# VHH binders against Leucine-rich colipase-like protein 1 (LRCOL1): the designs that were tried, part 19

Target 1, 137 residues: Leucine-rich colipase-like protein 1 (LRCOL1), of Homo sapiens (Human) (a6ncl2)
Amino acid sequence: GYGPQKKLNLSHKGIGEPCRRHEECQSNCCTINSLAPHTLCTPKTIFLQCLPWRKPNGYRCSHDSECQSSCCVRNNSPQELCTPQSVFLQCVPWRKPNGDFCSSHQECHSQCCIQLREYSPFRCIPRTGILAQCLPL
Below, E stands for the ipSAE of ESMFold2; O stands for the ipSAE of OpenDDE; V2 stands for 0.75 times the mean of E and O plus 0.25 times the DockQ between their complexes.

## First folded at step 17 (VHH; framework vhh_7nfr_2)

Design k5 (from g7 with F100T T106Y; at its last look DockQ between E and O 0.20; V2 from the best seeds 0.00; counts 0 for: pae E 2.2 > 2, grease 25.3 > 24.2, placed apart)
Fold by ESMFold2, look of step 17:
Structure k5 (fold): chain B 137 residues (1-137), chain A 124 residues (1-124)
Amino acid sequence: as target 1 above (137 residues)
Amino acid sequence: QVQLQESGGGLVQPGGSLRLSCAASGFTFSSYEMSWVRQAPGEGREWVSSIYSYGDETYYADSVKGRFTIARDNVKNTLYLLMDSLKSDDTAVYYCARDTYDSSGYWTEAFDIWGQGTQVTVSS
């Protein structure tokens, strides 16, 4: 995986990052989002039209319109999250990958949400041991 | 030069409020998850709250949930901790910390940059 720094690209911003100019964004779209207080990098269509920013899967939400998937549902979590949408327009279950912040084991694809140290946040971590144990290393 | 500098600490009575600020410089603040960590006298450091780089996902220790609010302003490169309904056991030095967790190397240090801290004292 990744090295000691999670984000190294100082010249191009990803979807949902704040911006002032289109050129700051990998998508070349810096538009206002009605759900955020400032201009954000947003996707662009093949016809060069900027889309509003929407949350990827795993982000907390209150309304379907916040999500790229158009699915804001409870997905084994106490809060609603953006989840994928099937070809039949049904919202499908999704669990957080390793490294994401979490509040419970069930939120994580690994089924492990652990605080390894008193000063660290809870995060989804890989399972340890041959019996899929959820223990700190 | 990468720096985090906390401010806004002070003396308050129980039930009072404070707003802590953490000014970030020398790095792309909007690319990093950020946390508040506190250390009470004679104790180890304790995680308080974390926020994703976009500011829309927040997490809290049970001991502060419902009383504290973490926020960030990625235009001003500033992290905030709004502290309400303060209790005597909230007395601590509060640190701003930059998150470096890496899912492939999760045994490395969780935070690579720390501020110097700001004292919060809740008494009387």
Scores: ipSAE 0.358, ipTM 0.781, lowest interface PAE 2.2, mean pLDDT 77
Fold by OpenDDE, look of step 17:
Structure k5 (fold): chain B 137 residues (1-137), chain A 124 residues (1-124)
Amino acid sequence: as target 1 above (137 residues)
Amino acid sequence: QVQLQESGGGLVQPGGSLRLSCAASGFTFSSYEMSWVRQAPGEGREWVSSIYSYGDETYYADSVKGRFTIARDNVKNTLYLLMDSLKSDDTAVYYCARDTYDSSGYWTEAFDIWGQGTQVTVSS
């Protein structure tokens, strides 16, 4: 007599459960969560893609790939944070406003780092003149 | 009364080290950016170094970069300048100065408070 084949109810793991392979998940998506060193069942994207979890804006990052925005830059903090990309889909580093100390023109939003007086520190200064020049006074 | 007072200056040989201190009083020291400025005999004032109020950001003139270190203790209301590998060209009166901050970036006085200065002489 053919004994009843116990249908191994392969219960697929739900979202957030630890997994090793995509097929273990109901979503068919097992990815690394950057906040947890473990792979978890993750929802697929609208395009049916299984993407690793990425950090939202404001989170500490080391590489662009860590961020949902694909943009990891220094903001007004000494630490690199996930930051929104510009309207032009560019990842642009935060630049210092006028008045802040600087060491190069590139650090400033104005693109102008000048020593106004010979005994003063370098600061970000608005560009002046018809040609928007950044020249020492 | 708002006051800055420098100390730690003296006579040193080339290659020697000094530590300058600036005691601040009469204002919230931690809220202000601070700087060191020096004036050699017969020369104009020269910016040496600056430090942010709460941050670890420090800035140096090219002439002292790699040799001088600016630091601050906000609990002691004290600004420091560690001077290593001193040269004869470092001979000057060193002043502690409180930076003025204008977020507008327009022309303002860089410093509004100065100490009396401390003499640093580097000579063989």
Scores: ipSAE 0.184, ipTM 0.635, lowest interface PAE 1.6, mean pLDDT 83
ESMFold2 (binder alone), look of step 17: mean pLDDT 81; pTM 0.822

## First folded at step 18 (VHH; framework vhh_7nfr_2)

Design r1 (from k1 with Y52T A110L; at its last look DockQ between E and O 0.01; V2 from the best seeds 0.00; counts 0 for: pae O 14.1 > 2, placed apart)
Fold by ESMFold2, look of step 18:
Structure r1 (fold): chain B 137 residues (1-137), chain A 124 residues (1-124)
Amino acid sequence: as target 1 above (137 residues)
Amino acid sequence: QVQLQESGGGLVQPGGSLRLSCAASGFTFSSYEMSWVRQAPGEGREWVSSITSSGDETYYADSVKGRFTIARDNVKNTLYLLMDSLKSDDTAVYYCARDFYDSSGYWTELFDIWGQGTQVTVSS
């Protein structure tokens, strides 16, 4: 329960209450979260940081800093999306393995999408030096 | 015995529609990628369309995009090609084929099972 007397005698607001300053909150964290477009008293992270809401994986982005993952890349999509970093903290897009169907070179991990025969579908193929249009650079 | 059998071909006027079917038997249909391939008289075979084993991704040759739709029913073990806005250039024998791919690069066969084909003729 929120009230003026309890606020004055209990100087810090609980999680989810509207705020303007960190010190208004028991958490000492007044920031934007995913639940509302305005600032609310919010828990700090497990690293004791008071961070604004950042987009989870799968959300459209333009800049790495918008994402919880700190990774805003194209992942077989016409637009950049927030994407998990690799186990080595690398921000790389997922691409199709060899053998998968494809429609463009960019879809493939090998960056090589070709039709081996006129009657075959296009597939992701290894760049092994025997296919001139997919020579590594 | 592993078998693919096409049906649904025939004579149709330009702008018409047909639905081709391919009945699969003797193997686990839902585990395989599938393709349609066509061969016009006096020409080599030409890839038309492919579909993943689950049916969640479909791919088309540029010549048929927007006019043809590939689909599959993994319960009925049947592959389909829905052909719309047919043109004289679509006249061919249409084959259903089971995809095989070996990423090693030593396999030259990209389909290990073919159907007998069904004739589609688009004529005024």
Scores: ipSAE 0.429, ipTM 0.828, lowest interface PAE 2.0, mean pLDDT 79
Fold by OpenDDE, look of step 18:
Structure r1 (fold): chain B 137 residues (1-137), chain A 124 residues (1-124)
Amino acid sequence: as target 1 above (137 residues)
Amino acid sequence: QVQLQESGGGLVQPGGSLRLSCAASGFTFSSYEMSWVRQAPGEGREWVSSITSSGDETYYADSVKGRFTIARDNVKNTLYLLMDSLKSDDTAVYYCARDFYDSSGYWTELFDIWGQGTQVTVSS
């Protein structure tokens, strides 16, 4: 079958082992862990880089830096919570989805409010390209 | 030469299934986290799924969660995307991408190597 395969890389250190460089770790993450005041191989969350221990998603926060996701926002909640980030839609509070009418970039979840044609209403549009550009088609 | 090559795309009806493959070469595949990214016509690129180097952890966009499954075979240097319950909104070019790693730990580009993509069209 086509399932994830765990292959041990003998050249890399496992989670919890002491390290000095990211490359030493199978996780490619060598950082300070809450468990010890030493640098250890730490799990790396995709798109969240290699960070020291922080609050997991769903926990109350006041600043982005508190969160493992580096994202502390209010999403239809009276309380700010650590929230997972999207790859192209980074840490943002709730905003208008694509297709909705807008008057500024800040209104849109995409942070992109543009006219598709001259004299047409402004709409929230997905950003394009790897650089997340906000440009008309 | 570092290379990613996607395959398995095609035309399928809504509710159908497809399996995409991505053949990797020119680098130690098992050392890198891998991702699928798609781009629909007239839209920006959208992250779909990612998998850790060992395959121990998988991540999915909300739009595909429960329908798509990412997997990898490190012996075969191949990344997979199993797509079930396909919808018209899934129509896009699907790209295989190698996750970028910066030893500095700072936020940078997410991917450094891309395939050429494979077209997936979901239509009645």
Scores: ipSAE 0.000, ipTM 0.219, lowest interface PAE 14.1, mean pLDDT 78
ESMFold2 (binder alone), look of step 18: mean pLDDT 81; pTM 0.817

Design r2 (from k1 with F100H I113V; at its last look DockQ between E and O 0.43; V2 from the best seeds 0.00; counts 0 for: pae E 2.2 > 2, framework grips)
Fold by OpenDDE, look of step 18:
Structure r2 (fold): chain B 137 residues (1-137), chain A 124 residues (1-124)
Amino acid sequence: as target 1 above (137 residues)
Amino acid sequence: QVQLQESGGGLVQPGGSLRLSCAASGFTFSSYEMSWVRQAPGEGREWVSSIYSSGDETYYADSVKGRFTIARDNVKNTLYLLMDSLKSDDTAVYYCARDHYDSSGYWTEAFDVWGQGTQVTVSS
């Protein structure tokens, strides 16, 4: 039986050309490009997956899936940004360093938010002592 | 000369509102966190509110949370305290203060510049 002749659809778009559907592309992959909210014909990965472009580190994000790092968290900015992950850097929400104003222990990297004096603001303070207690000095 | 000058205090009835202002001069106002501190007669100083240099984050004592609003205008070099739903317990001298913090924060003063204060009296 003569297998279906793959109609060489001579009209397939090459890599980098604007597309609307996967089938328009020679690669059979039409995804969002990094430079513009436009979809372009993109090469498939080694695993023959057509993956949308993901945001590099430092770009604004709303979900982990938007980021190349698969990590979208608030950093030292009020905005969520794509953040690198490593063995040592887990995708965890940013916490305030020592010295910053705080309203709760959970806000601080030290997990210690205290008022050192009655007339002073609450600040993130390092835990002291062998037991790592959050105590005012 | 580095200076802070409060204004806007006065006599108000319970439930009333006041707006305090603090004019800053002699330093780059936009580079410093600022705070309000109050002292009632016969009592110690009490922290009221703080604001970051950018104005994007604000913090309040539990006693004033939901009633007071701290704000700043870095162009005008002015700190504000909007006080709503005033209570008799809010009666105090209100001070504007420039925040001070270093890595040895345990040994430093919380503020390095103070205003002269403005009297707020809440009475029927």
Scores: ipSAE 0.668, ipTM 0.915, lowest interface PAE 0.5, mean pLDDT 86
Fold by ESMFold2, look of step 18:
Structure r2 (fold): chain B 137 residues (1-137), chain A 124 residues (1-124)
Amino acid sequence: as target 1 above (137 residues)
Amino acid sequence: QVQLQESGGGLVQPGGSLRLSCAASGFTFSSYEMSWVRQAPGEGREWVSSIYSSGDETYYADSVKGRFTIARDNVKNTLYLLMDSLKSDDTAVYYCARDHYDSSGYWTEAFDVWGQGTQVTVSS
């Protein structure tokens, strides 16, 4: 005849193996552990917590939740990056430095986004009293 | 030698599309911001679009927003301008240009290398 069906060991997967549920892993921890979007069997922390990996400061991001800091903003960069929260526990973006491409005055630290010549791109430039398009704040 | 060479221009009817290319040689293309600039007959040069060296941010003149797309391929050292919904006012010679903005001297010239241009003509 036919023998019994082989039982699957649901807790058999080692560190680094793909998973969908905690129970599939010897560690009982199935979470994101790198930049890749898929979940892998991962060691728990020393406090026995199954925590997902989050990006350190300086990594490119799209949402606050991707970051260890819980703060995904433009930090003097053309791209959003994981950044530390402010002293007042606020996640506020810094504005673009002089020289960066821009589309509005509010994007710039200087509050001044202008096109210096008709053939030039718009850039953040230092605010001056002679530039009619820029309103100092 | 440092060179930029445009191609892909031509005659197209209003509402049509064109794809311009700009082949770069003689310098590290991936280190430079790049722009498209156009010049209509009898007019001065007009900025069209710019792209960061990484390709991750793009900027457009109001006259072309939503119709044109700038892109770059840093492996093939090529800048592109995808032009849709073309109008007669888009008729011009289109140049690719290498950005030479010095943040310490913001009044310096914006571009230090220009291509020879490619003609785009939008007419019935």
Scores: ipSAE 0.353, ipTM 0.801, lowest interface PAE 2.2, mean pLDDT 80
ESMFold2 (binder alone), look of step 18: mean pLDDT 82; pTM 0.827

Design r3 (from k1 with Y32H E33D I113V; at its last look DockQ between E and O 0.55; V2 from the best seeds 0.00; counts 0 for: framework grips)
Fold by ESMFold2, look of step 18:
Structure r3 (fold): chain B 137 residues (1-137), chain A 124 residues (1-124)
Amino acid sequence: as target 1 above (137 residues)
Amino acid sequence: QVQLQESGGGLVQPGGSLRLSCAASGFTFSSHDMSWVRQAPGEGREWVSSIYSSGDETYYADSVKGRFTIARDNVKNTLYLLMDSLKSDDTAVYYCARDFYDSSGYWTEAFDVWGQGTQVTVSS
């Protein structure tokens, strides 16, 4: 009939209205456009792409795709943060330089966290071929 | 004159708590990493805990994790060690120590300034 099909075809939502599908929106773009977890009708880019808003560096994340950098890594803490990629476009977790305090090998760029003396703290140390605790690079 | 002076030690029963303090003078305290080291009777010195100059990260020996808390107050130039759930094995002289950073990249010395130490005795 006239009513249900007319209402369905005329119920396109404007910018900022909640949605679940692209076709609900006049923009044909239903995506995340802020930190809010719900999708909203959103304008497309100047290249007619329906792109979700992505978090800038320093924001908490769960997946690479949430981040503008496309890089969501766990540093040497339990928190994953949106992080810039390296010069070679590699998304690798930041690790501590030699000399920094550490509690595990994985915290260190060298992958080597050693206590040199019983009274000293554990530190990130360069790998050497003579140390049994860590393998050479 | 660079000085570190510990206080707050004493006699305590097992399961008890103590707060150690270390007053620093004669240097810029906020620019140095700091550690606690202990020495049981007749034994060598043993690392206990370390804290960055900013106070933003802390590190502990496995034997004290979950029971001890290191903290610092860069306004009062004071380092703290909060000791909970004390055991007989914690009986020792506790030293406050200033971390020594070797800019050459070879880590041969850990500390360049030590306090006098404060006695902690845990006994039934």
Scores: ipSAE 0.402, ipTM 0.810, lowest interface PAE 2.0, mean pLDDT 79
Fold by OpenDDE, look of step 18:
Structure r3 (fold): chain B 137 residues (1-137), chain A 124 residues (1-124)
Amino acid sequence: as target 1 above (137 residues)
Amino acid sequence: QVQLQESGGGLVQPGGSLRLSCAASGFTFSSHDMSWVRQAPGEGREWVSSIYSSGDETYYADSVKGRFTIARDNVKNTLYLLMDSLKSDDTAVYYCARDFYDSSGYWTEAFDVWGQGTQVTVSS
């Protein structure tokens, strides 16, 4: 039986050349390697993995996997941005500092959104007391 | 002189609409958060709505949420309150106020500048 002649695509594309499939590349890696919408032949990682380029901090994102930091969260902006992670900076949504307008406790870094006076707007306020209560003073 | 002046109040039937304006002068309007506060006859002052200096975020009391819209024009130095689906309970003097907050103090006033107010009456 005449097996399908594997078209030996003899000419592998070099690094940086446009590609559509991994097999087109000499590196056997065709992926996004920048903000450009097109895929290019990319070198494999030290672990011989073909990984797409990830966005640096400050760039718009929709998923954690898009970011170099593996953290895509809403910041002070209504937009989700790649955010750095560290021992001190966890991948958590940004919360409002004290003094900002709020509509719920969850919006505030203090987890305390209160109306100090009946005619005042709701604002993020630091918790008071030994028990860290969210009470108007 | 720092000044706020409200306008646009009047008599309207229930279900009607009004647009309040507040003209600001004597300060950099675009640098200040602004609010609307109302006072009904025989009642205390009640917070209605607030808007950031940039205009990007707005906040509303539960009593007016979905019916009122706060807006601002920083070029015209004007604060607005669009009032739809008005109810009898909305009858009050409406004040424009410049927001003031000091994060270091718990005893600070919410506002440092007030307008003279404009009367809104909702009646059949």
Scores: ipSAE 0.533, ipTM 0.851, lowest interface PAE 0.6, mean pLDDT 86
ESMFold2 (binder alone), look of step 18: mean pLDDT 81; pTM 0.817

Design r4 (from k1 with Y52H I113V; at its last fold request DockQ between E and O 0.31; V2 from the best seeds 0.00; counts 0 for: pae E 2.9 > 2)
Fold by OpenDDE, fold request of step 21:
Structure r4 (fold): chain B 137 residues (1-137), chain A 124 residues (1-124)
Amino acid sequence: as target 1 above (137 residues)
Amino acid sequence: QVQLQESGGGLVQPGGSLRLSCAASGFTFSSYEMSWVRQAPGEGREWVSSIHSSGDETYYADSVKGRFTIARDNVKNTLYLLMDSLKSDDTAVYYCARDFYDSSGYWTEAFDVWGQGTQVTVSS
C-alpha cells in the first residue's frame, strides 16, 4: 500500500516576502516586521526564535511587550511611549525634575517633595548630604 | 513695572463663596507659575494654592483642598481663586504671588513679586 505521500510543502518565500504562515517562509518565521500591520518572512534570532518586531524608544505603546525595551510608560506627555529601562533594568515612568511643583515624593525624580517654607508650595528638591536625605535646606 | 493686583475680597457668611482675581502686568504672565498665599490676623503667611504656567496642574494646601479652585487666563493675564464653602478660618488677607525658583539649588525666596492683598472675611 502506497502510504499517503506527505506533500512536502516546501517553504519557498525568502526574507521580506509577504506571508501568512510560518511554513511559507524558508526561515519558518512569519511575523510583523514593522509598524505596518504586515506579516513578512523574517529571520529567526540566533537562538532560533521567531519574534515579532517591537517598537523602538519614542514610539507610542500600550503594553510593555510592544517595545524593544520591554518598557511602555507615561512620559512627560499624557501618552505612553516606549522608553529605555534604567541602568538597573527598571521600567520607570517619567518623574518631575527639581524645582517642579509636586504633591508627593513619588512624583519627583529626586523622590523628595517638600515645602521649604510655610508660605511656599511643595517642590521637588534634590536630596542632600552623604545620606541623600530629603530635608529642607 | 511688574505688578500684581488682587481684587474680589469682601465679607461673606460661612458656607458662602467668593472669587478672587489677580491682574498681572509688566511681565509675560504665561511664563510663570503663580500662587495664592494668605495671612490671617496674628498668624504667619500660609500657602494656599499654586498653578503651573500652562494651567494644567494645580496644587492645594490640605486646608483648602476640595473647596478652593485655582485657575488662570493667560490671555487676560489674570489669576483666579474660586473659594467655595468658606469657613471662619479662611478669614485672611489673600495675596497673589509670582513663583520664583532658583535652579542653582540655593533656596532664596519662594516668590519674587507680590500683590497688595485683598481682605477676605468670613463671619456670621
Scores: ipSAE 0.723, ipTM 0.933, lowest interface PAE 0.5, mean pLDDT 89
Fold by ESMFold2, look of step 18:
Structure r4 (fold): chain B 137 residues (1-137), chain A 124 residues (1-124)
Amino acid sequence: as target 1 above (137 residues)
Amino acid sequence: QVQLQESGGGLVQPGGSLRLSCAASGFTFSSYEMSWVRQAPGEGREWVSSIHSSGDETYYADSVKGRFTIARDNVKNTLYLLMDSLKSDDTAVYYCARDFYDSSGYWTEAFDVWGQGTQVTVSS
């Protein structure tokens, strides 16, 4: 049997805080990681289901099931990371923002990795004005 | 205040090795990407290598890949360039440079702080 209720079980905790009961969370959703025993306050789905907490994008992972996105891929990093999933359920590689160092066009969100000056490193650059040189591969 | 000082250059025979150092002061070294840039006699400046602030990713010009290694020590605030299998084409003044890239994407100077440079001469 379940024991006496404490008044401290009010819905006051935000997303990611440790919890034992749904009622502790503003979301009314206290669930475990798909891969870990500890429960945390987590948002319900659009359909108001309380699903197990999973890793956000950018966290290191070993399997797709660890990730909120259901995507655990090696994009161009030393370790697999949780990455976004498209509306068509395809894993989208984590791609570098403009200004970041790069070695190939595919590393960049812009699909454009160029060296602006002979003395500068290669960087992800916005695609403007020079479309043919930076077309996606 | 903000300073970069290179050392370790010199005269070396082809196939030889050198280690360049760049001592950084006056800023939080571990927060900045760093690069090596070289300038051969009578030529413009040429990018050699870059390293992320944590040291976890490194990038090299095609002309030096497999021969040069960039590294950093964020405790000692020092950037390194380990040069192996040196060739006469590597003769240049080597500069340590602190990364400067406007997030707006303006095409401006890539670096806002430069060292004085250290001469590397590879001759038979």
Scores: ipSAE 0.370, ipTM 0.796, lowest interface PAE 2.1, mean pLDDT 78
ESMFold2 (binder alone), look of step 18: mean pLDDT 82; pTM 0.824
OpenDDE, look of step 18: ipSAE 0.579; ipTM 0.873
ESMFold2, fold request of step 21: ipSAE 0.281, 0.240, 0.296; ipTM 0.769, 0.741, 0.775
ESMFold2 (binder alone), fold request of step 21: mean pLDDT 81, 82, 81; pTM 0.824, 0.826, 0.821
OpenDDE, fold request of step 21: ipSAE 0.696, 0.275; ipTM 0.924, 0.664

Design r5 (from k1 with Y52T S54Y F100H; at its last look DockQ between E and O 0.44; V2 from the best seeds 0.00; counts 0 for: framework grips, grease 24.24 > 24.2)
Fold by ESMFold2, look of step 18:
Structure r5 (fold): chain B 137 residues (1-137), chain A 124 residues (1-124)
Amino acid sequence: as target 1 above (137 residues)
Amino acid sequence: QVQLQESGGGLVQPGGSLRLSCAASGFTFSSYEMSWVRQAPGEGREWVSSITSYGDETYYADSVKGRFTIARDNVKNTLYLLMDSLKSDDTAVYYCARDHYDSSGYWTEAFDIWGQGTQVTVSS
C-alpha cells in the first residue's frame, strides 16, 4: 500500500563492477558477462532483457546451460563442446559406433563395451540377449 | 609381404623402464588400429594396449594403466610401447598386432597380423 516506502535502493554501480543483485547496478542488470565466474553489472539487451552471457559454439563446457546453443555435447572430440542445434535435431550426445575402441558401456551407441577375449581390446559391439556384461536398452 | 617386427625387449630391474618398437611393412600402417598383447610363461595372451589409426585415442588394460604409454609414428610406420615402473608381473613376450575390423558385426577374431614377439624380463 500507501504506507511509508523506505527504499534504500542505490543503483550506483557502473558496467563491469562486481555485484550480487540487479538493484546494485545502474543498468539494473547483474549477470555473468564473460568467461569469468563473477557476476558483473551488465548492459541490458536492446529489448531491455538482462541476459547472462553464454559460451559460443566451440567452447569447452560441462552443461547445456553454459552454451548459447543450449547444447553441450561431444562433437568429434574427446571433450564436450558447445554445439549448434538444428530445427529437427535434439541436443543429443555423440556415442561411438560398433567396432570403435571404448572404456565403458556409456561411450557406445549400443551401450555395450566388452572384451570378447583376454587378448582383444574392448570394443563397442551390438547388444544381444546373450551378452552377460551388457544391459539392453 | 605384410610384416610386424618387434624390438627393444631385454632384462630390466624392477622399477626400470623399457621402450618397445614395432616396425610395420607391406601395408598402409596409418589405416590400421594397432595393439600390444603379452604372454607370460605358462599363460594365455593378454591384451595390453591399443591405439587408433591416427593416434588420437589410446587404451590400456587396468594392470598397466598409468605405467605404460602406447604411441605411433605414421611417418616411420612404427608402433611404440613405453613401459615405466616395471614389475616382475610384467615379464612376458610382447607382441605387436594389427587390429582386424569386422564389418559384419560379429567379433570372432581380433587381430589378423602378429609380430614374432620380443622378450621382456623384469628381475632383481
Scores: ipSAE 0.470, ipTM 0.841, lowest interface PAE 1.5, mean pLDDT 80
Fold by OpenDDE, look of step 18:
Order: sequence, then structure tokens, then C-alpha cells
Structure r5 (fold): chain B 137 residues (1-137), chain A 124 residues (1-124)
Amino acid sequence: as target 1 above (137 residues)
Amino acid sequence: QVQLQESGGGLVQPGGSLRLSCAASGFTFSSYEMSWVRQAPGEGREWVSSITSYGDETYYADSVKGRFTIARDNVKNTLYLLMDSLKSDDTAVYYCARDHYDSSGYWTEAFDIWGQGTQVTVSS
């Protein structure tokens, strides 16, 4: 019995065109773009892997895997954002810079949360002195 | 003209509740952190509570933690202080203040704008 010849629709879609399956794309890669809830033909990596689109730095994220940087952390924003990683910038929880409100020393990058005046709020303050003490100036 | 105006103070019995409001005008309210400060008779000023520009974080003095709630409405340009379980020690003039911080100056004032204050009296 002659099975229905699957018409191989030979028209491969180019990069950036909407797709439903990998085989539709010239790249043989059809992945979802999180910025547009649409699947698009995407180029394969150097390793010929078809990877889903990952969020660039500064975009909201919930997991490290969502980010191009593989780092999703809360920074100065109340929201978790994709953050760049480097040899010097590890994917660690963000700590508050000097000047920000705080409630504990651990919240601050300086590890120093103090009230400079009795009528002022607690803020992250740089450590002072040779011994790097957390003391009000 | 830049202005802060407090309201909602009054006489209340111990255990009672009050809601203070602070109306801001003359500046972009949503761009500034805000605080409440109080001063009891014969005492110095005491920090009460602070809130970030967008209201995502709030901070409280230990003396009021769990009893007071700071909030803001950036559409209405209004700062609030909800005071529950009031005590006699809460009796003070309550001031609304706009926070400013200069990273270069340990000597800078914590606030650059103050309201006139509203009296809160807790007395049986």
C-alpha cells in the first residue's frame, strides 16, 4: 500500500521567521523568544546546539537558566534581574550600597548598617579606620 | 513651593489607633524616600519609620515595630503612618520628612524638607 507521500514542504524558513518545529528552519532550530511569546528560527551555537533564547542582562528573571549570563539575582531593584558574571563578579546575592536604608549589617555591602543620628534612619555606611570598624563618624 | 503637611493627629486612649497623613507638594514625590520622625516633650527627635521611593521596602524603629505601618501613595503624593496599639510613650509631635543622602558627606542632614508636625497624644 502506497502510504501518503508526506509532501516535504522544502521551504525552509530563515532566521527570525516564525516556526513551529525545528525542521521548518534552515538552521534546524526553532526556539521560543521570551520577549515575544513566539517561536522563531534561531541560529545554532558553535556546538551545533539549538538552545532556547535566554534573557540578556537587565531583564526580569526567576531562575539562572533564564539568563544569558546564567545569573538571576536581586540587585538594587526589588526584582530579580539577569546579571553579568565575570571572574570578579560572581552570581551572589546583591548587597546594598552605601546610602541605602537597612535593618541589619548583613544587608549592606559594607556590612555596616548604622544610625548616624537619633532622628535619622539606619543606612549602609562605609567602615572606617584601620580596623575597618562599623562606627558612626 | 516645596511643602509637607501632616494631618490626622489627635487624642487617643492607650491601645487605640490613629492614621497620620502627609501631603507633599512642589516636588516629584515618587522620586524621594520619606520618613516619619517624632519628638516627645522634653526629649530629642526620634526616628520612627522610613519607606523607599516606590514603597517596596519599609523600615521601623524597634520601639514601633509591629505596631506602626508606613505607606505611601505616589499618585496622591501622600505619605501615611498607621499607628496601632498606641502607648503613652508614643505621645509626641510627628513630623513628615523628605530623606536625602549624600554619599560624600557624613555631615549632611538626613532630611532636607520637614512638615510642621501633628500632635499625637495617648492618654487614658
Scores: ipSAE 0.548, ipTM 0.858, lowest interface PAE 0.6, mean pLDDT 86
ESMFold2 (binder alone), look of step 18: mean pLDDT 81; pTM 0.821

